# Ledger of designs, part 5: VH-VL binders against Protein RTF1 homolog (VIP5)

Target 1, 136 residues: Protein RTF1 homolog (VIP5), of Arabidopsis thaliana (Mouse-ear cress) (q9c950r261to396)
Amino acid sequence: VPTFEDVKEVTIRRSKLAKWLMEPFFEELIVGCFVRVGIGRSKSGPIYRLCWVKNVDATDPDKTYKLENKTTHKYLNVVWGNETSAARWQMAMISDGHPLEEEYRQWIREVERTNGRMPTKQDISEKKEAIQRTNS

## First folded at step 11 (VH-VL; from y1 with heavy chain T100V)

Design y3
Fold by ESMFold2, fold request of step 12:
Formats: structure tokens, sequence, C-alpha cells
Structure y3 (fold): chain C 136 residues (1-136), chain A 122 residues (1-122), chain B 111 residues (1-111)
């Protein structure tokens, strides 16, 4: 079971998504990473959910939106627990902050509750290396 | 094609109850964030309640404990149950959507119903 | 709760003029590098319509004459060259936290 630190190291922030958006390696890099997806508001502010990126969807070029200073029609398909939670999100809805430990615990509980899939520690290690190569 | 059609308004006594309905077409209410927003005659907008796609609900302070938001996914309809009504609850009630379901974003109320008038008077 | 105060309460101006509407928040709505503030237009007898989100981004189909600015607690809606169809009540709205709240509104009349 990957630890909070394992997951945190492969969680991609909005600013990184915007930075890499046009690169040829974008989809290959982002699939299998985590993102914090905004899912509404409570009395204490915006609520985020730690989600696993399944794929990048760009099949409808008419669904354009702004991501920072760029325009795109790329969306992230993400999963929280199992496949029934799969949803297509604008990258503008991804947080630019780091995951919270409570968000990680909620993700773990939901995967267990729904009998979903988790990345292995080896999966995480490979993504961490890929991210480090693109940052350097 | 996307629209919200409201029903269920009318005249009711103080202390009475009423249920408002908001039927959606062109999208699925259970995949979106659905809110009620009201406007007293000659006054501004007041947010009343939201039901999120996961089922979590939140309420404005003036209605908490008296109003209940709910949905019927089979009918693709959102409801607002108004209980213990007071004169100050007299308003035009709008239902509103925040998300588009299949292409997730939530940065405002992009679809509104036509409104239904609730009058609380003895 | 976050309270929003708009000024002015009403304004009467001529076609072609510039109009500025201010919105002051009781606490910052800047979070995660976004300002969680919207502007709505409500024409007589209609439901409100979203104009601006994230303080400065125009909703699809909104004319370029509408612009939003500001950050943190102080926000401004500007209409640069007023048209007759812009007669409406304008509301700011925070969507940072529940309860979601609106400003009291600014009535714009065309002379």
Amino acid sequence: as target 1 above (136 residues)
Amino acid sequence: QVQLVQSGGGLVQPGGSLRLSCAASGFTVSSNYMSWVRQAPGKGLEWVSVIYSEGDTYYGDSVKGRFTISRDNAKNTVYLQLNSLRAEDTAMYYCAREDVGDYRYYYGFDVWGQGTLVTVSS
Amino acid sequence: DIQLTQSPSSVSVSVGERVTIDCKSSQSVLYDSYNWLNWYQQKPGQAPQLLIYWASTRESGVPDRFSGSGSGTDFTLTISSLQAEDAAVYYCQQYYSTPLTFGQGTKLEIK
C-alpha cells in the first residue's frame, strides 16, 4: 500500500499541468499520477479529492476552456475509488496545492470500500523518476 | 436542450409546508451540483441550499433546520421541502446548476430554472 | 459567513458611458491562486445570468465590454461602453465557502 509521502511525490499541481500541457510527453507522464480535484465547497472553503489519473481525453475539440494563460480541450479522466467514480475534469479544477494527509486517508478508505485498484510502490517509484526527469 | 423546469409554488399560511420541484432535461442532476436561490420581492439574491453529486447537502443559516433539499434520480428532479414557513420566506425560488456532468467544471450557476413564487401570508 | 457589500446601490448613466461597480468582501476569497468571486446580471423579469467567474474570466457569450478585476477582498465590474440592453441588476457572489453569498445588488438604469 503506498504511503502518504509516496502519493504526495507523484501528485501533480495545476501549474505543472499548465507547464507541460503542450509537450509531447504530457499524456504519458500524467497518466498514473495523482491530482487534487476540486469537488465543491464547505463552510471551511473549497473541498479537494485526491484522484488517480486514468487517461487524458481530447476527443471533443469544441470543449475548450482556459488553463492559466492557455486554451485547451484536454481533460483528465480520474478515479477516486473504483471505475464507477470515473469522471472527466477540466485541469482548471485541479488544485495547485499539495495533498493533505486527510485527503490521502479518504482516498485509501474509498478504494477499500469499493474494492478499487491502487498503484503499487513500484508504480509510484517509476512515476517519481519520470517526474524528476521532466523537472530537470 | 439543457433546461430546468420548476413547479410547486403557491400561497401558504405561516407555519405551513410546501414542496418545490425542479425537473432537469439535457443533463443528469445526480452528476451535477444543484442549488436553490431565492429572491424576496424587491430584494436581492439569497442562496438557500445545495446538493452535491455525492449527496452532501448544505444550507443557508436562515433556512437550516426548516428546509430540506433532496433529489429523485429516476425522475431527474431536485426538490426543496419548505417547512415551518414564515412571512420572510416569501420569495421567487430558483433552482440552478453548477456543473455540466460529463465535462466537469464548477465555477458558477450556469443554468437557472424559470423561478416559482412562494407567498407566505395569513 | 462571508458578507459582500456592493457600491453603488444604483446608478443611472447614458449609452456609451463607462460604469464601475465595486464589491467588498468581509474576508479574502483568494485561495489556491484563484479569486472565488462571480458576477451575475439579472435583467427585469429574468433569472440571473453568469457574467464573470474567478473575478476576471468572462463566461461564454459575454461581450468584451464587461470586465472584472480585483483580488482578495476588493473587486470591480466594469462596463466600458454601455449598451441599452445592459440595464439590469448586477450581483457579486462568492463561491469560496458555504453559505454561498451575494452582494446586495447594484441597479443599473439607462437614461
Scores: ipSAE 0.681, ipTM 0.863, lowest interface PAE 1.1, mean pLDDT 90
Fold by ESMFold2, fold request of step 12:
Structure y3 (fold): chain C 136 residues (1-136), chain A 122 residues (1-122), chain B 111 residues (1-111)
Amino acid sequence: as target 1 above (136 residues)
Amino acid sequence: QVQLVQSGGGLVQPGGSLRLSCAASGFTVSSNYMSWVRQAPGKGLEWVSVIYSEGDTYYGDSVKGRFTISRDNAKNTVYLQLNSLRAEDTAMYYCAREDVGDYRYYYGFDVWGQGTLVTVSS
Amino acid sequence: DIQLTQSPSSVSVSVGERVTIDCKSSQSVLYDSYNWLNWYQQKPGQAPQLLIYWASTRESGVPDRFSGSGSGTDFTLTISSLQAEDAAVYYCQQYYSTPLTFGQGTKLEIK
């Protein structure tokens, strides 16, 4: 039931992930938000999926990578559709761009196809408020 | 140990067919992006094909319509079916991985097979 | 398709010297704040190996004497304090769009 605009407002860009990475509230804020995950490339360039963040994985300290000007071993576990699609991604692979309406439609279609879970209107409202407070 | 072991090359006549195999160990092919890259004797590298973890495939212009990339997840193996072969298809064929695995990222071809020579000659 | 042109096509230099290899792309590979360009090293008789990704980030285990720079359409691989084992062919490669493409290669020989 969430609209494209609802999802867009709680889609986190790579630069924001990097900005908040070291904050004690990072995981609580990011879980339940959306990110655009790079999943390869086509003739027209990089392909992204709009994915729902399930949790942050930092369990292997040897899996370090650079996120902008910081080094981290935090990864995002994300879902596209339902839990069977759960995957762990470097935040460096998250887009710094805004979601496209076609990416939203693909997400809706996959959730429907797999009988997956969606955030409620309340979930989105709470994330919007949390994001606004951290931007102040 | 992460490894790609190739097989299936050889000598074939123009117009013939051949299937190359690339068996993976230490990682799952269906969870990664797998490509074929070829190199004609004394020449540079040419990307041939990719199969993404979701199953989507893309091909280089010179092989599109003649070559087919596929995989067998039970055997953890990637294949390249080469049809309607031409003399200019003579090359060392490498399979290569973009590591997407359990800690997903893709920066380039980080693991390569040893190469399989295909010679197209009468 | 994106064409990559490398220069020089070959170079012969002495151990300890510096060399630069240029790669020019027929269109920009800068997207989403990244330059989608890699560098590979291929030693004689071996498969290629990744050196640099995102134009300037060294792959794990690659010595500090290798560095990459540039943006958009113009890129450079710099190899400082050359070693005998650096004799190889070097390729740039774009991974912005399919078909993925490589430069034609630059052969580096050590005198």
Scores: ipSAE 0.690, ipTM 0.865, lowest interface PAE 1.0, mean pLDDT 91
Fold by ESMFold2 at other seeds, fold request of step 12:
Order: sequence, then C-alpha cells, then structure tokens
Structure y3 (fold): chain C 136 residues (1-136), chain A 122 residues (1-122), chain B 111 residues (1-111)
Amino acid sequence: as target 1 above (136 residues)
Amino acid sequence: QVQLVQSGGGLVQPGGSLRLSCAASGFTVSSNYMSWVRQAPGKGLEWVSVIYSEGDTYYGDSVKGRFTISRDNAKNTVYLQLNSLRAEDTAMYYCAREDVGDYRYYYGFDVWGQGTLVTVSS
Amino acid sequence: DIQLTQSPSSVSVSVGERVTIDCKSSQSVLYDSYNWLNWYQQKPGQAPQLLIYWASTRESGVPDRFSGSGSGTDFTLTISSLQAEDAAVYYCQQYYSTPLTFGQGTKLEIK
C-alpha cells in the first residue's frame, strides 16, 4: 500500500500541469499521478480531494478554458475510490499546494469502501523517476 | 439549451410558508451545485442556500432553521421550502447553478433562473 | 463571515467614458495562488450574469472592455469604454468561504 510520502512524491501541482501542458510527453507522464481537486468550500476556505489521474481527455476542442497563461481543452479524468467516481475536471481546478495527510487518509478510506484500485509501490517509484527525468 | 425555470412565489402573511420550484433543462441538477440567491426590494444580493451534488446542504445565517433546500431528481427540480416567514424575507428569489457536471469547475454562478417574487406582509 | 464593501454606491457617466468600481473585502480572499472573487452584472429586470472570476478572468462571451484587477482585500472592476448596454448594477462576490457573500452593489447609469 503506498504511503502518504509515496503519494506526495507523485502529486502534481497546477503550476507543473501548466508548465508541461504542451509537451509531447504530457499525457503519458500525468496518467497515474495524483492531483488535488477542488471540491467546494468551508468556513475555513477551499476544500480539496486527492484524486488519481486515469487519463487525459481532449476529445471536445470546443470546451476551452484558461490555465495560467495558456488556453487548453485538455481535461483530467480522475478517480476518487473506484471507476464509478470517474470525473472530468479542468486543470484550473487543481491545487498548487501539497497534499495533506487527512486528504490521503480520506483517499485510502474511499478506495477501501468502494473496493477500488491503488497504484503499487513499484508504480509510484516508476512515476517518480519519470517526473525526475522530465525536470532535467 | 441550458435553462432554469422558476415558479411558486406569491404573497403570504408573516409566519406563513411557501415552496419555490426551480426546474432545470439541458443539464442534471443532481450532478451540479444548486443555490438560491435572494434580493430584497432596493437591496443587493444575498446567498441563501446550496445543495451539493452529493446531497449535502448549507444555509445562510439569516434563514438557517427556517428554510429547507431539496431536490427531486426524477423531475430534475430543486425546491426551497420557506417556513416561519418574516417581513425581511420579502425578496426576489433566484435559483442558480454552479457547474460541476461533465466539464467540471465551480467558480461562479453561470446559469440563473428568471426569479420568483415572495412578498411577506399582513 | 467575509464582508464586501463596494464604492461608489452609484455613478452616472457618458458612453465612451472609463468607469472604475472598487470592492474591499474584510479579510483576504487570496488562497492557493487565486483570488476567490467574482464580478456580476445585473441589468434592470434580469437575473445577474457572471462577468469575471478569480478577480481578473473574463467569463466566456464577456466583452474585452470589462477587466478585473486587485488582490487580497482590494479589487477593481474597470469598464474601459462604456456602452449603453452596460447600464446595470454591478456586484462583487467572494467564493473563498461559506457563507458566500456579495458586495452591496454599484449602480451604473448612463447620463
């Protein structure tokens, strides 16, 4: 079972998504990573959910939006728990902050509740290496 | 065509009740965040209530305990039950969508109903 | 709760002029590198319409003459060359925290 630290190392911030958006490796790299998705707000401010990226959807070129200084029609299909939670999100709704341990524990609980799939530690290690190579 | 059509307003006495309706077309209410926003005569906008896609509900302080937001997914309709009405509840009531559906974001009310007037007076 | 105060309360200007509307928040709405502040336009007899989100991003279909600026607690809506159809009441709105709140509004009239 991946630890919080394992997941943290492969959680991609909004600024990185925007930086890599137009690179030919973008879709291959981002699938299998985690993102923090904004899901609403409380009295203390915005609330985020730690989600696993399943694929990148760009099939409707008319669904454009702004991401930082760029315009795109790429969306992240993400899962919280299992595949029945799959949802397509603008990358503008992804946090630029680091995941919280409570967000990780909520993710674990939802995967267990829904009998969902997790990446293995090996999957995480390979993704971490891919991210590091991309930063060079 | 995305649209919100409201009904159910009118004149009521203090202490009375009304139910407002907001029928949606072109999208699914249960897949979005639906809010009510009101505007008293000659005054500004006041957020009243929200029902999230998961069914959780929240209320502004001025209506908490008296108003209830709900929905009927089969009719694709959101309701606001107004109980124990007071003169200060007199307002135009709007329903509004925050789009979380197929192309998800939630940073503004992008679709509004036409408004329904509620008047509370003796 | 976050209070939003707009100024001026009303303004009467001619077509072609520049108009500036200010919004001050009782606490910062800057979070996660976004300013969680919207601007709405409400024409007479109509529901409000979203103009600007995240303080400075125009909603689809909003003319270029509308722009938003500011950060933290101080925000400005600017109409660079006023058109007759811009006569309306303008509201700022924070969506940082619950309850969501609006400014009291600024009435823009054409001379």
Scores: ipSAE 0.638, ipTM 0.843, lowest interface PAE 1.1, mean pLDDT 90

## First folded at step 12 (VH-VL; from y3 with heavy chain S53D)

Design z2
Fold by ESMFold2, look of step 13:
Structure z2 (fold): chain C 136 residues (1-136), chain A 122 residues (1-122), chain B 111 residues (1-111)
Amino acid sequence: as target 1 above (136 residues)
Amino acid sequence: QVQLVQSGGGLVQPGGSLRLSCAASGFTVSSNYMSWVRQAPGKGLEWVSVIYDEGDTYYGDSVKGRFTISRDNAKNTVYLQLNSLRAEDTAMYYCAREDVGDYRYYYGFDVWGQGTLVTVSS
Amino acid sequence: DIQLTQSPSSVSVSVGERVTIDCKSSQSVLYDSYNWLNWYQQKPGQAPQLLIYWASTRESGVPDRFSGSGSGTDFTLTISSLQAEDAAVYYCQQYYSTPLTFGQGTKLEIK
């Protein structure tokens, strides 16, 4: 079971998605990472979930939107528990903040509740190294 | 084409009840956030209630305990049950959508119904 | 609850003129690098329509003459060259926290 710190290190923020958006390696890098997805409001503001990126969808070139200072039709397919939670999100809706430990605990509980799949510690470590290579 | 068609409404006495309907076409209500917003005659807009795609519901303080939002996924329709109606509930009631479905985004109410007038009067 | 106060409450101007409408929030709606503040237009006899979200981003199909600006608690809607069809009531709306709230509205009339 990956730890919170393991997951935190492979959680990609909106600004990084925007930075890498046009790179040929984008999908290969982002698949298998985590993102924080905004899912609604509370009395104290927006609520986020920590979701696992399954693939990048760009099949409809007419579904364009602005991400930072760019225009794109790329979307992230993500899951929260198991595949029945799969959803396609604009990257503009991804948080630019760091994951919270409570969000990680909620992710763990939902995966367990739904008999979902998790990345292994090895999967996470390999993704961490890939991210570090792209930053250098 | 995406649209919301409202029905119900009318004249009702204080203390009475009424159910408003909002039928969606071109999208699935259970995959979206759906809200009711009302506007008293000559007044501004007041958010009333929301039902999220997962089914959670929330209400404005002025209607909590008296109004109930619900939906029928088979009919692709959202309802607002108005109970214990008061004169101050007289308003045009709009249903509105945030599109969270197949191409998820939510930043405001992008689709509105035509409005349904509710008049609470003796 | 977040209160939104608009000014002016009404304005009457000529076609082709520039108009500004202000919205003041009782607390910041800046979060996650976005300002969660929307603008809606409601023409007579019609439902409201979304114009601007995240303070400054135009909804698709909204003419370039509409622009939004501001951050935190102070926001402005600008219409740079009024058209006759712009006669409406304009509302700001915070989309930061529940309950969602609207400003009281600004009635724009064409002279």
Scores: ipSAE 0.667, ipTM 0.870, lowest interface PAE 1.1, mean pLDDT 90
Fold by ESMFold2 at other seeds, look of step 12:
Structure z2 (fold): chain C 136 residues (1-136), chain A 122 residues (1-122), chain B 111 residues (1-111)
Amino acid sequence: as target 1 above (136 residues)
Amino acid sequence: QVQLVQSGGGLVQPGGSLRLSCAASGFTVSSNYMSWVRQAPGKGLEWVSVIYDEGDTYYGDSVKGRFTISRDNAKNTVYLQLNSLRAEDTAMYYCAREDVGDYRYYYGFDVWGQGTLVTVSS
Amino acid sequence: DIQLTQSPSSVSVSVGERVTIDCKSSQSVLYDSYNWLNWYQQKPGQAPQLLIYWASTRESGVPDRFSGSGSGTDFTLTISSLQAEDAAVYYCQQYYSTPLTFGQGTKLEIK
């Protein structure tokens, strides 16, 4: 089971999504990574969930939005537990912060509750290397 | 077209109850964040409550414990149950959407109902 | 709870002039590199309409004469080259935390 540190190393911030969104390698790089998705707010402020990126959706070119200083119609399909939780989010709703251990624990609990899938430690290691090569 | 149609307002005595309804068309209530916002005559806007797509609810301090937001997914309708009403609850009540939908984001209230007047007086 | 204070409470200006409306938050609404602050317009007899979100981004269909600025606790809505149809009450609103809160409103009248 991947640890919090394993997942943290492959969690992509909003600023990185904005940096890479126009690159031809974007979808290949981002699929299999994690993102913190803003899902609403409570008394203590915004609530985020740590979600696993399944694919990039760009099928409706009329669904444009602003991401930082760019315009895009690319969305992230993510899961939080199992595939029935799949949801399509604007990248503008992805956090630019690091994941919290409580968000990781909530993700683990939801995967277990729903009998979902998660990446292996080897999957994460390969993704980490892909990210490092891209940052070089 | 996307629309919110409200009903259920009226006159009520202090201590009474009402249920407000907000029927949606052109989108699914259970896939969105739905709120109630009220405006006393000649006054500003006050957020009242929200129900999130997953069913979690939150309330403003002035109504907590007296008002209940709910929804009926089969009818595509949001409700606000107003109990133990006071003169201070007299207002135009709006339902409003934060569009989360299939292309998920939330910035603010992009669709509003027409408003329903609730008057609490003797 | 986060309190929002608008100023001025009311203003009366002529068509073609510029107006600035301020909103001060009791706590910073800058979080995660966003300012979680909206502006709404409410014309007489109508429900409010979203103008600006994330402090400075115009909602679709909102004329360019509306602009938002500011960060943290201090925010400004600017309306340049006023039109007669801009007569309305303007509200700021924070969406950082519950309860969501609005400023008291600024009534804009056209002379």
Scores: ipSAE 0.773, ipTM 0.899, lowest interface PAE 0.7, mean pLDDT 92

## First folded at step 13 (VH-VL; from z2 with light chain T98Y)

Design q6
Fold by ESMFold2, look of step 16:
Structure q6 (fold): chain C 136 residues (1-136), chain A 122 residues (1-122), chain B 111 residues (1-111)
Amino acid sequence: as target 1 above (136 residues)
Amino acid sequence: QVQLVQSGGGLVQPGGSLRLSCAASGFTVSSNYMSWVRQAPGKGLEWVSVIYDEGDTYYGDSVKGRFTISRDNAKNTVYLQLNSLRAEDTAMYYCAREDVGDYRYYYGFDVWGQGTLVTVSS
Amino acid sequence: DIQLTQSPSSVSVSVGERVTIDCKSSQSVLYDSYNWLNWYQQKPGQAPQLLIYWASTRESGVPDRFSGSGSGTDFTLTISSLQAEDAAVYYCQQYYSYPLTFGQGTKLEIK
């Protein structure tokens, strides 16, 4: 079971998604990473979920939106828990903050509740190395 | 075509009850965030309540404990049950969508119903 | 609760002229590098329509003459070349936290 620190190290922030958006390695790099997805708000402000990126969807070029002064039609398909939760999100809805330990605990509980899959520690180690090679 | 069609308003005595309905077409209410927003005659907008795609609900302080938002997914309809009505609840009531659907985002209320007038007077 | 105060409460301006409408929030709505502040237009007898979200991003189909600016607690809606159809009440709205709240509105009349 990956630890909170393991997951934190492979959680991609909005500014990095925007930076890498047009690079040829984009989908290969971010698939298998985590993102914090905005899912509404509470009395105390915006709520995020820690989600696992399954693929990039760019199939509808008419569904454009702005991401940090770029225009794109790329979306992230993400999972929280198991595959029945799969959903397509704008990258503009991804947080630029780091994950909270409570968000990690909620992710673990949802995977357990739904008998979902999670990455292995080796999967995360490989993704961490890929991210490190890409950073300047 | 995406549309919200409202019904159920009218004149009611203080302390009375009404149920407002908001029927959706062109999208699924259970896949989106659905809100009620009201506007007293000649006044500004006041957010009333929301129901999330997963069923979580929130209420404005002025209606908490008296109003209940709900939905019937088979009828693709959102309801607002108004109980213990007061004169200050007199308003045009709108239902509104935050589009979370297939291309998930929630920038604001992008689709509104036509409004339903509720008048509370003795 | 976050209170929003708009100014002016009413304004009368000629076609082709510029108007600015201010919105001041009782608390910052800047979070996660976004300003969680919307602008709506409501024409007489109609439901409101979303104009601008995240303080400065125009909704699809909204003309270029509408622009939003500001950050934190102080926000401005600017209409740079008024048209007759712009006569309406304009509302700011925070969508940072529940309860969601609106400004009291600014009535724009065309002379």
Scores: ipSAE 0.818, ipTM 0.921, lowest interface PAE 0.6, mean pLDDT 93
Fold by ESMFold2, look of step 14:
Structure q6 (fold): chain C 136 residues (1-136), chain A 122 residues (1-122), chain B 111 residues (1-111)
Amino acid sequence: as target 1 above (136 residues)
Amino acid sequence: QVQLVQSGGGLVQPGGSLRLSCAASGFTVSSNYMSWVRQAPGKGLEWVSVIYDEGDTYYGDSVKGRFTISRDNAKNTVYLQLNSLRAEDTAMYYCAREDVGDYRYYYGFDVWGQGTLVTVSS
Amino acid sequence: DIQLTQSPSSVSVSVGERVTIDCKSSQSVLYDSYNWLNWYQQKPGQAPQLLIYWASTRESGVPDRFSGSGSGTDFTLTISSLQAEDAAVYYCQQYYSYPLTFGQGTKLEIK
């Protein structure tokens, strides 16, 4: 089971998504990473979930939106728990903050509750290396 | 064409009950956040309640315990049950969408119904 | 609860002129590098319409004469060249936390 630190190291923030979105390596890099998805609000402010990125959807060029100072039609298909939760999100709805340990614990519990799939430690190690090469 | 069509308003006495309906076309209510917002005559806007795509609900303090938001997915309709009505509940009631549909985002109420007047008086 | 205070309460302005409407929040709505503050337009006898979200981003189909600015607690809606169809009540709205709240409104009239 990947640890919180393992997941944190492959969680991509909104500013990085905006930085990389036009690079040829974008889809290959982002698939298999985590993102914090804004899912609404409570009495104490915005609520996020730690989600696993399954693919990048760019199939409808008319679905454009602003991400930071850029315009894009790329969306992230993400999962929380199992594939039943699969949903397509604007990258503008991804947090620019770091994941919280409670968000990680909620992700673990939801995967277990739904008998979902987790990345292996090797999957995460390969993503960490890919991220590091991209930053070089 | 995306549309919200409201019904169920009218005149009721204090302490009475009423159910407001909001029928959606062009999108699925269960894939979106759906809210009620009211406006007393000559006054500003007051958020009343929301139901999330996953079924979570939230209420404004002035209506909590008296009003219930719900939906019927087969009819693609959102409801607001108004119980224990008071004169202060007299308002135009709007239903509104915060779009999270198939291309998910949420940053405001982008579609509004036409409004339904509720009048509470003896 | 977050209270929003708009100023002025009412303004009467000629076509072609510039109008500014201010909104002050009782606490910061800046979070995660976004300002969770919207602007709505409500024409007489109609439901409100979303104009601006995240303080400064225009909703699709909104003319570029409408612009939003500000951060934290202080926000401004600007109409740079007023047209007759802009006569309406304008509301700011925070969407940071429940309960969602609106400013009291600013009535814009054409002289």
Scores: ipSAE 0.809, ipTM 0.918, lowest interface PAE 0.7, mean pLDDT 92
Fold by ESMFold2 at other seeds, look of step 16:
Structure q6 (fold): chain C 136 residues (1-136), chain A 122 residues (1-122), chain B 111 residues (1-111)
Amino acid sequence: as target 1 above (136 residues)
Amino acid sequence: QVQLVQSGGGLVQPGGSLRLSCAASGFTVSSNYMSWVRQAPGKGLEWVSVIYDEGDTYYGDSVKGRFTISRDNAKNTVYLQLNSLRAEDTAMYYCAREDVGDYRYYYGFDVWGQGTLVTVSS
Amino acid sequence: DIQLTQSPSSVSVSVGERVTIDCKSSQSVLYDSYNWLNWYQQKPGQAPQLLIYWASTRESGVPDRFSGSGSGTDFTLTISSLQAEDAAVYYCQQYYSYPLTFGQGTKLEIK
């Protein structure tokens, strides 16, 4: 089971998504990573879920939105527990913050509750290396 | 055509109850965040309640414990049950959508119903 | 709870003039690099309409003469060249935390 630190290292922030958005490697890099998806708010402010990126959807060019200083019609298809949670999100709704330990624990509990899948430690190690190469 | 059509409302005495209805067309209520917002005569806007696509609900402090938001997915309709009504609950009640849909995001209320007047008076 | 205070309460101006409306939040609504503040327009006899979200992003179909600015606790809606159809009440609204709250409104009249 990947640790909280393993998952943190492959969680992509909104600013990175915006930076890489136009790069030819974007989808290959982002698929298999994690993102913190804003799902609403509570009395304490915005609420996020730690979600696993399954693919990038760009099939409707009329669904444009602003991501920082760019306009895009790319969306992230993500899951939280298993495939029944699959949802398509604007990257503008992805947090620019780091995951919280409680968000990781909630993700683990939801995967267990739904008998979902998770990446292996090897999957995460490969993603971490891909991210590092891109940053250099 | 995206539309919210409201019904219910009317005159009720203090302590009474009403149920407001908000029927949606052109989108599904269970795929969106749906809210009620009210406006007392000559006054500003007050958020009342929300129901999320997954069913979570939140309420404004002034109505918590007295009002209940719900929905009937088969009728594509959102309801607001108003109990223990007070004179200060007199207002125009709007239902409103925060467009989440299949292209998920949430910013603000982009579709509003026409409003339903509730008057609480003896 | 986050209180929003607008100023002025009302204003009467001529077509073509520039109008500013201020919104002061009792608590910062800056979080995650976004300002969680909206502006709405409500014309007489109508439901409100969303104009601006994230303090400065114009909703689709909203004319360029509407702009939003500010951060943290202090926000401004600007109408750069007023049109007759802009007569309305304008509300700021925070969507940072529940309960969601609105400013008390600013009535804009054309003279």
Scores: ipSAE 0.801, ipTM 0.912, lowest interface PAE 0.7, mean pLDDT 92
Fold by ESMFold2 at other seeds, look of step 14:
Structure q6 (fold): chain C 136 residues (1-136), chain A 122 residues (1-122), chain B 111 residues (1-111)
Amino acid sequence: as target 1 above (136 residues)
Amino acid sequence: QVQLVQSGGGLVQPGGSLRLSCAASGFTVSSNYMSWVRQAPGKGLEWVSVIYDEGDTYYGDSVKGRFTISRDNAKNTVYLQLNSLRAEDTAMYYCAREDVGDYRYYYGFDVWGQGTLVTVSS
Amino acid sequence: DIQLTQSPSSVSVSVGERVTIDCKSSQSVLYDSYNWLNWYQQKPGQAPQLLIYWASTRESGVPDRFSGSGSGTDFTLTISSLQAEDAAVYYCQQYYSYPLTFGQGTKLEIK
């Protein structure tokens, strides 16, 4: 089971999504990473979930929105738990913050509750290396 | 194409109960965050309650414990059960959508029902 | 709870003129690099309509003459070239935390 530190290292922030948006490697890099998706609010403010990115969807060019200073029609298909939670989100709804340990624990619990899949430590290691190569 | 059609409402005595309905067409209520917002005559807007796509609910302090939001996914309808009604509950009640849908985002009430008047008076 | 205070309470302005409406929040709604503040327009006899979200982003179909600005606790809605159909009550709304709250409204009338 990957640790909180493992997941944190492959969680992509909104500013990085915006920075890499138009790069030819974008989809290949982002698929398999985690993102913190805004899912509403509480009495204490916005709440987020750690979600696993399954693919980038750009099939409807009329569904444009602003991401930082750019306009795009790319969306992230993500899961929380298992595939029954699959959903398509604007990248504008992705947090620019780092994941919290409570968000990681909630992710673990939901995967267990739904008998979902999670990446192996090897999957995480390969993704970390891909991110490092992109940043070099 | 996207529409919220409300029904229910009317005149009720203090302490009474009423159920408001909000039927959706052109989208699925269970895939969205659905809220009730009310407006007393000549007054501003007050958020009342929300039900999330996964079923979580939240309430404004003035109605907590007295009002219950619910939905019937088969009828694509959201309800607000109003119990222990008081004179200050007199208002136009709107249902409203936060668009989470298939192209998910949330931060505004983008679709509103036509409103249903509730009057609480003896 | 977050309280929103609008000013002015009402204003009467001629077509073509510029109007500003202020909204002050009792605590910051800046989070995660976003200001979680919306503006709504409510024309007579109608439900409210979303105008601006994240303080400055126009909803689809909203004319360029509407703009929003501000950050943290102080926000402004500007209508640069007022038209007759802009007569309405305008509300700011925080979207940061529950309970969601609205300002008390600003009534805009055409002279």
Scores: ipSAE 0.773, ipTM 0.903, lowest interface PAE 0.7, mean pLDDT 92

